VH-VL binders against q9y8q3. Designs and how they scored, part 32

Target 1, 263 residues: q9y8q3
Amino acid sequence: MRRIGLEALERVLYPVIPVVVTAEHQGRVGGMLAAWWMQASFTPPILAVAIAPERYTYKLVRESGVFAFNLLDFKLVDKAPFLGDVSERLLPGKIREAGLNIVRGEVLGAPLIAEASAAVELELVDVVEAGDHDVFLGEAKAVYTVDDFRGGMWSLETYRPLMYLGRTRRPGPVYRVYLTPRGWERREIEFAGGKLKPLAEKRVRLISRVEEAVKASSSREEAVDAVRRILSEEGLDPSDAEYLVEDALRRAKSYRRRGQSSS
Short names: E, the ipSAE of ESMFold2; O, the ipSAE of OpenDDE; V2, 0.75 times the mean of E and O plus 0.25 times the DockQ between their complexes.

## First folded at step 16 (VH-VL; framework fv_axatilimab)

Design E2 (at its last look DockQ between E and O 0.08; V2 from the best seeds 0.00; counts 0 for: pae E 11.1 > 2, placed apart)
Fold by ESMFold2, look of step 16:
Structure E2 (fold): chain C 263 residues (1-263), chain A 123 residues (1-123), chain B 107 residues (1-107)
Amino acid sequence: as target 1 above (263 residues)
Amino acid sequence: EVTLKESGPALVKPTQTLTLTCTFSGFKLSTEGVGVGWIRQPPGKALEWLALIYWDDDKYYNPSLKNRLTISKDTSKNQVVLTMTNMDPVDTATYYCARIYYYGSDHYPFDYWGQGTMVTVSS
Amino acid sequence: DIQMTQSPSSLSASVGDRVTITCLASQGISNYLAWYQQKPGKAPKLLIYYASTLQSGVPSRFSGSGSGTDYTLTISSLQPEDFATYYCQQYYSYPWTFGGGTKVEIK
């Protein structure tokens, strides 16, 4: 066994079966493909997922306190870029743009992906800061499956688990790599390909502008005001500024708490 | 001083499996960003990239060879091994191993090559 | 796959001549282009990477230029030791591909 660099850590931990985290607040439904999740407790049944503050879904879960996990079959792998590569902030209705439908859970009214192979309704019980991500702990209140799950087990004749292996490392276009263990079918899908590419480029530029503004600011309040102006100039919702500033401060690893007050 | 050397059989019968070993010195495959690749050249013809392995065991293959290729490494021996199944006379070529690396976001093409080993596939 | 079309396939030139070799990619490769020199019986040697950056130890008479899909290797004053075959290679996307080669013969 040999030591390798920490930049490879997440790929060593793949493959994983990602979940689509869905949530709604004030009529806006969003979702994100998340690889960093786990079962945390049996009694009560608690699931955990890491979400960065910059993600639109982060805001939705924090504001509503209700979310869902959705497991996708590999037959849906070509829809992954709409779920994982672009933000609802920049592509309103991205789940519908992927050709997927939202239905409501029976217990919490959580937004569920109708085409999912399984879904879990979750009530937020805690949020734990873990560096550049927060860990969201949700108590499961309902679970739904397709007929491929019966007798306490998936039928792998028809259910093809979707697994994520990470992004390619090479000059040029980036691909996300997916696998299903049934038949070992492998797909490399261009990161934010086709009509999504301009949106991904806009996100990169936006995040860079936010980071520059935060670096130039002497206080959190000043940073939030600057980012509100950036969002307004870009035709985006200025109420997102606090989340984007929080994300940028964590990534800079120089956050000082004197510029922040609890209220 | 960076050196690479290919070793393996000079003659292989059709349908057999070819195993080539690249032994190198002057660098370690445990060094971040370092990789070793394989390239072949049929007599009088152009170069063809075959496979690549990085220090963190990240692997890439030329898809035109339809899973005939396997690349692996033994970091403690400073070796990289290429296996190619179901050899055919069209696979007759000089086989090279070569070093590649990246630093940060910059990627560099093959900067040091082995001398090559000629492999002939015939009955 | 990105196809690399290299021209000419061969040429003859005198010592002191300016030689140009062209390489056309089937799509844009954003300057991820290398040039190699290969002498008879030897492995290829890297001359230029990222389209125009000269590898350490390579004589300054070699230069690279171009962008997008069109790239050029220039030898400003051909020397006797420049008798070789030259290959371009893209390293923009897998599979990495080489041009067909240009054999430079010295009269």
Scores: ipSAE 0.000, ipTM 0.413, lowest interface PAE 11.1, mean pLDDT 87
Fold by OpenDDE, look of step 16:
Structure E2 (fold): chain C 263 residues (1-263), chain A 123 residues (1-123), chain B 107 residues (1-107)
Amino acid sequence: as target 1 above (263 residues)
Amino acid sequence: EVTLKESGPALVKPTQTLTLTCTFSGFKLSTEGVGVGWIRQPPGKALEWLALIYWDDDKYYNPSLKNRLTISKDTSKNQVVLTMTNMDPVDTATYYCARIYYYGSDHYPFDYWGQGTMVTVSS
Amino acid sequence: DIQMTQSPSSLSASVGDRVTITCLASQGISNYLAWYQQKPGKAPKLLIYYASTLQSGVPSRFSGSGSGTDYTLTISSLQPEDFATYYCQQYYSYPWTFGGGTKVEIK
C-alpha cells in the first residue's frame, strides 16, 4: 500500500449500498440518498446515518424524531437523481415526482418507499455532532422486506443490490456511478441532469447567498434574520434559516481546518 | 461582485521558491463547484495553465511542472496559495489566478480573473 | 496532453468585418472549449464557454460553434473595441491547454 491524500478518503470507502432516508414533518415528506450509514448497535438495534444541516431531510428528522431507511433495488437506479441531486426544499414532493410512492410503517407510522426492497422504521435516540455533519442514531422498531429476502438472506437471483461507487472526477460532466453484482451492471447517471438541473443550480445559488449573509453578519442572530429574508424572497420557508446558517458555519469551520492542514 | 487579486514578489532569484497568494471576494471556496486556478503568461506568449484547487481540496497540476508546484487554500481567508520551486529565468511571466465554477453538467471555465502579477526571475 | 492549434496567428480586419478564428484540438474535447479575449496589459476575459454558450455581458456579435475537434469563434461585425488577442482553451481533460492565440489587428 501507498499513502494517499485524505481528500480521497470518501472515494476509498466505495462501493457502498446507500439508503434512502425518509422522514415527515407537518405533512411534508422528504427523502435523501445517503451513503454514510452503519449499524451502530445490536442490542438494542440501532442504525446511524450522517446528515448535513443543509439537507431538508435533516430538518424532517430533527423535527419529527422518526425516520426510515429504505433499500432500493437496482431497477430503481433511474430514480436516484430525484433522491440525491435535488432538495425537497426546492422540489416539494420529489419522491412522488420520482415516480415513487409512500406507505406508512405499521409501528411508528414512518414514511416508507412502497417500491423499496427493504425498509426500517427508526426512532431517533441521539444526535452526535461530527464536523460538518450530524450523526443520527435511530433505534429500529420495525423492519420490512420483499420476498427476495428469505431464509435469513437475500436471494441474489432476484434481488439486485444498488451500490454506489461515487461520482466521476473533473473536469467533464459529473456522473454518479451505480452498479450491481448481477453481471456487474454499471449505470452512470448525470448529476442534476435534465429537468433537475435548474433546481440543482437554484440550490447552489441559495447556499451561496446564505454563505454571503453569514459572512456579512456580526452575530448568528443577524445571520439567521438575513437568511430568513432570503428564504422569503425565494418563496421558501423562513423557518429553515437556522438550519442553513448552521450548515454554513460548520462548513466554514471545516474548510478552515482543512486549509490549515494543506498549508 | 467577484474579484481576485494576486500578490507576491515581483523579483525572484534563480533556484528560489516563488510563493503567490490569490485573495478573492464575492464568492466562497466552500461552495460546491467552486475552484481557483493559476495561469501564467510569458511576455508576448500564450497562456499556460499551472494548477487548480477545488472547494473539496481536490488538486490538479500541469504535469510538466507538477514536481515544482504546490497549491493550497485557506477558505476562511478567501485565499489560494501557489508555490513554485527552483525558479528559472524561463519562468518569468505574468501570473494570474482565476475562478472556475461548475455544477453538474454546467462547467464554467475561468470566468473571473485577477489582474495578474508580473514575476521576473533574474540574478 | 491535448494540443490546441489556433489559426490564424494574426489577422488584419476593418470595423464591420466578419472575423473567424479556428481552434483545432488534437483529440475530441466534447465541446469543453472556451474562448477568451485579451487586451494589452489586461487579464483574459471569458467570451464563450462550452463551445457556443455566450458568457453573460458579452455582446451578441460574438458566437462560438463547432464539435469534436474543430471549433470556431466568429465576430459578426467587428467593433473598434474588439481589436485584441483571442485564445481558445480546452477544459475537457487535464492538463488544461490553450491555443497559441490570434491577434486581431486594424487593417
Scores: ipSAE 0.030, ipTM 0.546, lowest interface PAE 4.5, mean pLDDT 92
ESMFold2 (binder alone), look of step 16: mean pLDDT 93; pTM 0.948

Design E3 (at its last look DockQ between E and O 0.01; V2 from the best seeds 0.00; counts 0 for: pae E 16.5 > 2, placed apart)
Fold by OpenDDE, look of step 16:
Structure E3 (fold): chain C 263 residues (1-263), chain A 123 residues (1-123), chain B 107 residues (1-107)
Amino acid sequence: as target 1 above (263 residues)
Amino acid sequence: EVTLKESGPALVKPTQTLTLTCTFSGFKLSTEGVGVGWIRQPPGKALEWLALIYWDDDKYYNPSLKNRLTISKDTSKNQVVLTMTNMDPVDTATYYCARIYYYGSDHYPFDYWGQGTMVTVSS
Amino acid sequence: DIQMTQSPSSLSASVGDRVTITCLASQGISNWLAWYQQKPGKAPKLLIYYASTLQSGVPSRFSGSGSGTDYTLTISSLQPEDFATYYCQQYYSYPWTFGGGTKVEIK
């Protein structure tokens, strides 16, 4: 082995099987594709996932205290852009727009993706700050699977795990790379392609405006007020201002601590 | 308007301790995302980063000089102080203090500088 | 520590020339790279941050590019006031380090 730059760490960890994190608050259901998750405890059964404050799912989980992990079959890979590239904040009902359906879990009533191959209802037990992300710890209260899971193991004759390999690094459009073990079928899907492109751009613009507002403010309170106005102007929920300000500040804080132990 | 100004002795004897003060205006070191650092430059040579302090008192030092450096702040006076022990003629340089400011996509490593103060180490 | 190798150490150019300065990091620094201009007897001035973002008030003839370990400062059309020494700096990880500098002098 040879030593490489820390910037490549994330990419070194791929491929991974991402989960769709779903949650609901005040009747608003959202979800996001997340690669940074793990089993954290066996007894009790606890799962963990890292989520940034800017993500709408972050709000939903924090507010409700209930969320779910959903495992998707590779056959649904074309739905990935709706789950990973756009925010529920900007596209209300994006799961539905993706052509997916929601069903309620039997124990917590958590929103589950009906077409998922597996789902886990989670009760939030703790949130740990980890730089620019928080790690959400959830205790599993129920597990659901399709018939492809039998004898305590997935049948790979029928189940096609969805694996994420990362984003392409080449000139031109950026693609997300997905694959499944069966024949090593590979799919490259354009980031925010087609009708999703305007929504992705709008998200970038919003984040930029938030950052500018935070920078121009003399206090956190002033920043929050400014961002509330921005959200209002954009026809968005002003109550999201706290999360967006926190996200901006969290990123700034994480940058200054970069490589503290690298020398 | 953001301004910074270095002050301290122009001449230091070998083995003595150098104390430099950076006095600034136009910003507060109580503001989130703000930091003040020190950089030096020997005559005719390149720049060298020395130390950095943030609004929350988080501190960083150049490992090659860490044992000799101490950085501190007085937010009420808008001052940052750098002390460097056991000075040697090789430490002769112009010493600068400069501001950093981070917010999201805005990553200012040193966006405003003092004019610098020349420090000569000699017997 | 991350070493920054800047090239060339000096160059001669005329007004109107296109000037290119390169900075090579000993490891990837993920665009956490700044460019400074320094004139004799003066403090450095920030030109570019995060590899390619132009600092406010800096003329558009200055541009930064690059990724990974390789970065470039470009002056599209050299002006009389641009004769100076230029430095790159990584702030990806501590300790922050500077390049050796490039002196741009009149031909």
Scores: ipSAE 0.020, ipTM 0.552, lowest interface PAE 6.6, mean pLDDT 91
Fold by ESMFold2, look of step 16:
Structure E3 (fold): chain C 263 residues (1-263), chain A 123 residues (1-123), chain B 107 residues (1-107)
Amino acid sequence: as target 1 above (263 residues)
Amino acid sequence: EVTLKESGPALVKPTQTLTLTCTFSGFKLSTEGVGVGWIRQPPGKALEWLALIYWDDDKYYNPSLKNRLTISKDTSKNQVVLTMTNMDPVDTATYYCARIYYYGSDHYPFDYWGQGTMVTVSS
Amino acid sequence: DIQMTQSPSSLSASVGDRVTITCLASQGISNWLAWYQQKPGKAPKLLIYYASTLQSGVPSRFSGSGSGTDYTLTISSLQPEDFATYYCQQYYSYPWTFGGGTKVEIK
């Protein structure tokens, strides 16, 4: 067994079955495809997910205290860029743009993806700082499944789990790689392809501007004010400024810098 | 030590299908970033890229050969196989397999090559 | 497809000479370019990758330069063992393509 660099740590742990984390605050629904989740407790039933402060869904869960996990079938793999590659702040209504519908959970009113194979309503219990991500702990209050979930176990003849393997690392376009066990079918979906490409480029420019403004500021308050002005100039929600500043400050402290497209 | 070796028939008749096997050691195709490609060189002529396959089963082919190529791998045997259909005398060449490797930020185009195998397509 | 035009197709030079071989891409390739050396009857050997990075074990008299569409391999002081054919290759976009080669003869 050979030692490898820590930059490969995340990919060593793939494949993973990601969930779509959905939340709503003040009428705005957001979602993100999250690979870094786990069950943290049986009694009470607590699930955990790591979310970076830069993510729009971070703000929604923090402000509402209610969210959901949505488990997707592989038939929805072509929807992944809408869920994982772009932010609601840059593509309003991205879940609807993906051709997916929101329904409300019966217990917490959490936004659920109607097309999901399973969903879990979660009430936020705690948030724990873990470096450049925070770990959100939610107590499960309801669980839903499609009729194909039979007898307490998935039938892989009708349910194809979506498994994520990471991004391609070769010259040319970048792809996100997904897998399902039936026939070990594998798909590569272009990162932020087509109409999403300008939004991904806009995000890169926005993050760069935020970092410059934070570096130029003498205090957190000054940084927040500067980033608020940047967001207003770009036609974006100025209330996102605190979350973007927090993300930039955490990354400035870290020796291990990361892209913000992966949870 | 990284090694690759091509094997297959030295003589093929026109219209037949050529099957070449690349057997390698010193690396695994299960390693992220690893790929194996095929390159040919007609006698006295330049190198021509044919195909490659990556660790994640991503495959690329030279379109100049108009769907005559199929590349596959057997990770458990450390082998990559190239088939080329409808052979023609112009396909007479030395055929090489070669490794590429991306690890972290390390980028190696064809960094290790096999010795090559001469394939003659007789009239 | 990206076409690689390599020049000259052949050259003769004396030991100690500075030799320059050029490779022109039909579009920008962002330094995703390799140089190979091939001696008669042997497989190609990687010399340079990413336009200017020397492969391990390659003598420092070899260097690569260029950007965009124009790339150059330089041998600063030609040695007798440098008699070979040299190829450039882009690995920016599929299909990957090679230049036509430059035969370097020591005379």
Scores: ipSAE 0.000, ipTM 0.389, lowest interface PAE 16.5, mean pLDDT 85
ESMFold2 (binder alone), look of step 16: mean pLDDT 93; pTM 0.946

Design E4 (at its last look DockQ between E and O 0.12; V2 from the best seeds 0.00; counts 0 for: pae E 8.6 > 2, placed apart)
Fold by OpenDDE, look of step 16:
Structure E4 (fold): chain C 263 residues (1-263), chain A 123 residues (1-123), chain B 107 residues (1-107)
Amino acid sequence: as target 1 above (263 residues)
Amino acid sequence: EVTLKESGPALVKPTQTLTLTCTFSGFSLSTEGVGVGWIRQPPGKALEWLALIYWDDDKYYNPSLKNRLTISKDTSKNQVVLTMTNMDPVDTATYYCARIYYYGSDHYPFDYWGQGTMVTVSS
Amino acid sequence: DIQMTQSPSSLSASVGDRVTITCLASQGIRNYLAWYQQKPGKAPKLLIYYASDLQSGVPSRFSGSGSGTDYTLTISSLQPEDFATYYCQQYYSYPWTFGGGTKVEIK
């Protein structure tokens, strides 16, 4: 083995089977593709996922205390950009826009993806701050599977796990790389490609404005007020300002730390 | 304000190694998506891309010169260094460093450039 | 490698003229095309990125269009400060490549 830069840590950990984290608050359903999740406890059964404050799903989970993990078959890989590249904040109903449907869990009433191969209803039990992300710990209250799960194991004759290998570093524009063990089929999907590009760009612009506002502010309160104004101008919910400011502050701190580590 | 500035020798002898340093301000290579590249331009000729390094230390080289090029960064100093071995008179050119932001849906090519530094290869 | 072919290599025009420069890629570059302006003794300046997006601070008389392999830079009304050499660049795939340049001279 050879020592490499810490910048590559995330990439070293792939491939992983991502989950779609779904949640609802005040009738607003959202979801995101998340690679950073794990089982945290056997008794009780607890799952964990890292979510950044900027993600709309972060808000939904924090506010509702109920969320779900959804496992998708590789056949749905083309839906991934809608789940990972754009924010529900900017594309209301993005799950449906992706051509996916929502059904309710039987125990918590959590929003589940109807087309998922598996889903888990989770009750939020704890949130642990971990750098620029928070780790959400949820206790599993119900689990659902399709018939491909039999005898306590997935039948890989029918089920095609969706694995994420990470973003292409290059060549060319950034692609997300997905694969499945079935013949090691590989799919490269452009990050926010096509019609999603404007939405993704809008998100980046919003984040940039937030960062600038935070930088220009002498206090958190001032930053929040400034971001409220920005959100209002953008026709977005001003109550999201706290989340966005928190995200910007954490990322700023993270960048400073990274700079020091790379010296 | 974003600024970049190239520094290095103005004169290099054939077969020697050229070392150029790009010192920048107004941005950081600790920022995700940021990259710094090198472009050269022989007198009266077109631009040629040489190399690029990103915040995550991902490096790319012009294949025609790959065996001669090494790019590295010092994030703490806001510097990017390019070395080019076995210099030849044909490598005489103005060498530029420039910033990119190339991440996700945002693909900004070289949006800020240094003023360039002329490098002459002569015995 | 993707080859970028600019045309014309040079042109003469007058203030107020509509100027069109073409860049042809040897293969599809999916709008990952930038245009630069370079004046003598100066570094290139980004004008347009992603084929048609105008860089901040660039006058609206500059516009980019095209898709696939064929792209165009247009100056709707040439101004005195626009006499310069223009380059296209693809950044769709490595190695990134530039066109040969188009020198816009005063007639």
Scores: ipSAE 0.028, ipTM 0.554, lowest interface PAE 5.0, mean pLDDT 92
Fold by ESMFold2, look of step 16:
Structure E4 (fold): chain C 263 residues (1-263), chain A 123 residues (1-123), chain B 107 residues (1-107)
Amino acid sequence: as target 1 above (263 residues)
Amino acid sequence: EVTLKESGPALVKPTQTLTLTCTFSGFSLSTEGVGVGWIRQPPGKALEWLALIYWDDDKYYNPSLKNRLTISKDTSKNQVVLTMTNMDPVDTATYYCARIYYYGSDHYPFDYWGQGTMVTVSS
Amino acid sequence: DIQMTQSPSSLSASVGDRVTITCLASQGIRNYLAWYQQKPGKAPKLLIYYASDLQSGVPSRFSGSGSGTDYTLTISSLQPEDFATYYCQQYYSYPWTFGGGTKVEIK
C-alpha cells in the first residue's frame, strides 16, 4: 500500500448506496441525496446521516424531528439530479418536479418516496456537531419495502441497487457517477445539467452573497440580519438566515484551521 | 519528475499508417483521474487536439479525424499508442503527447508535454 | 464544436509593458479554459487553468480572467523570457479546441 493525500479520502470510501433523506415541516416537503450515512445501533435501531446546515433538509429535520431514508432502484438514476444537485429552497416541489410522489408513513407520518424500493421512518434523537456537518441520529420506527425484498433478502433478479461513485475527476464539466452491479451498468449524469443549471448557478450566487455578508459582519446577529435582507431580496424565506449563517461560519473556521501550521 | 517522450518514424509516405508511441515516467495510467492525449502542430500553425485515453480506458477522438485514429494504452509499460491511417502531406506536423491529471478540485487539461516528434508526409 | 478566437494574432511589446490577450469562445464554456505559453522549438507550457487558476511554478505576473465566452490572459509586466506564442484552449466539451495563438514579439 502507498500513502495518498487526504483530498482523495471520499473517493476511497466510495462506492456507497446513497439514501434520499426526506422530511417535512409546516406542509413543506424536501429531500436530498446523502452518501454519508451509517447504521449506528442495533438496540435501539439507530441510523446516522451527516447534513450541512446550508441544506434545506437540515432545517426540515431540525424543525420537525421526523425524517425518512429512501432507497432507490437504479431505474430511477435519471432523477438523481433533482434530489442531489438542487435545493428545495430554490426549486419548490423538487421531488414532484422529478416525477416522484410522496406518501406518508404509518407510524410517524414521515414523507416517503412512493417509488422507493425501501423506506425507513426515523425519529430524531440527537444531533452531533462534526466540523462543517452535523450528524443526525434517528431511531428507526418503521421499515417498508417492495416485493423485491422477500425472505429477509433482496431478490437481485429484479432489484438493481443504485450505487454512487462520486464526481468525475476529469477536466471539464462535473458528472456524478452511478453504478448498478447487476449487469455492470454505469451512468455518468451531468451535475446540474439542463433545466437545473440556472438553479445551481443561483445557489452558487446566493452562497457567495451569504459568505460576503458574514465576512463583513462583526457579530452573528449582524450577519443574520444581513442574510435575512439578502433572502428577502431573492424572494426566499428569511427564517433560513440562521442556517445559512451557521453554515458559512463553520466553513470559515475550517478554512482558517487548514491555513495554519499544526502543533 | 513527470516526463513524456514521443517515438515513431520521422518520414511517412502518403497513404501509409503512422504509429506513434508515448512513453512516460513519473506517473501511472493506473492512477485515478490520469489520462494521456495527443496534440499536433503543423509547422508555423496552431495546435490541434487529436485524441485522449484515460486510466479507465475511456477514449475520445477529434471527430474530424475519428475514422483515421486509434488510441490505446499499455499501463504496465507506461505507454500510449496512437495510430493514424491514410496519411497525407497536410498531416505533416509535430506530434505531442501530454498528460491530463484530475486531482481533487484541480482541473489540469494538459499539464506536462513531451518534447514532440516531427512527422513529415512526403514522397 | 466550440470555436476559440484569439485576439490579437500578434503584438509587439517592450520589457515592462502590460500585455493582454483575449480569447472568445463560440459558446459558453463555464470557465473550462486553459492558457499555454510556447517558445520556438519547444512544447507548450501550461500557465492558467480553469480560466483564472495559476499553475504551480508560474510567476504571479501572469493572470487569467473572464467568464462565459470572454476570457483574458494578462501579463502585468512583460519580462524577457515572456516573448513567446500564447494559446487558449477550451476543455468544456469534446472536441477540445485551441485558439489560433498570439505571438508576443520584442519591439
Scores: ipSAE 0.012, ipTM 0.482, lowest interface PAE 8.6, mean pLDDT 88
ESMFold2 (binder alone), look of step 16: mean pLDDT 93; pTM 0.951

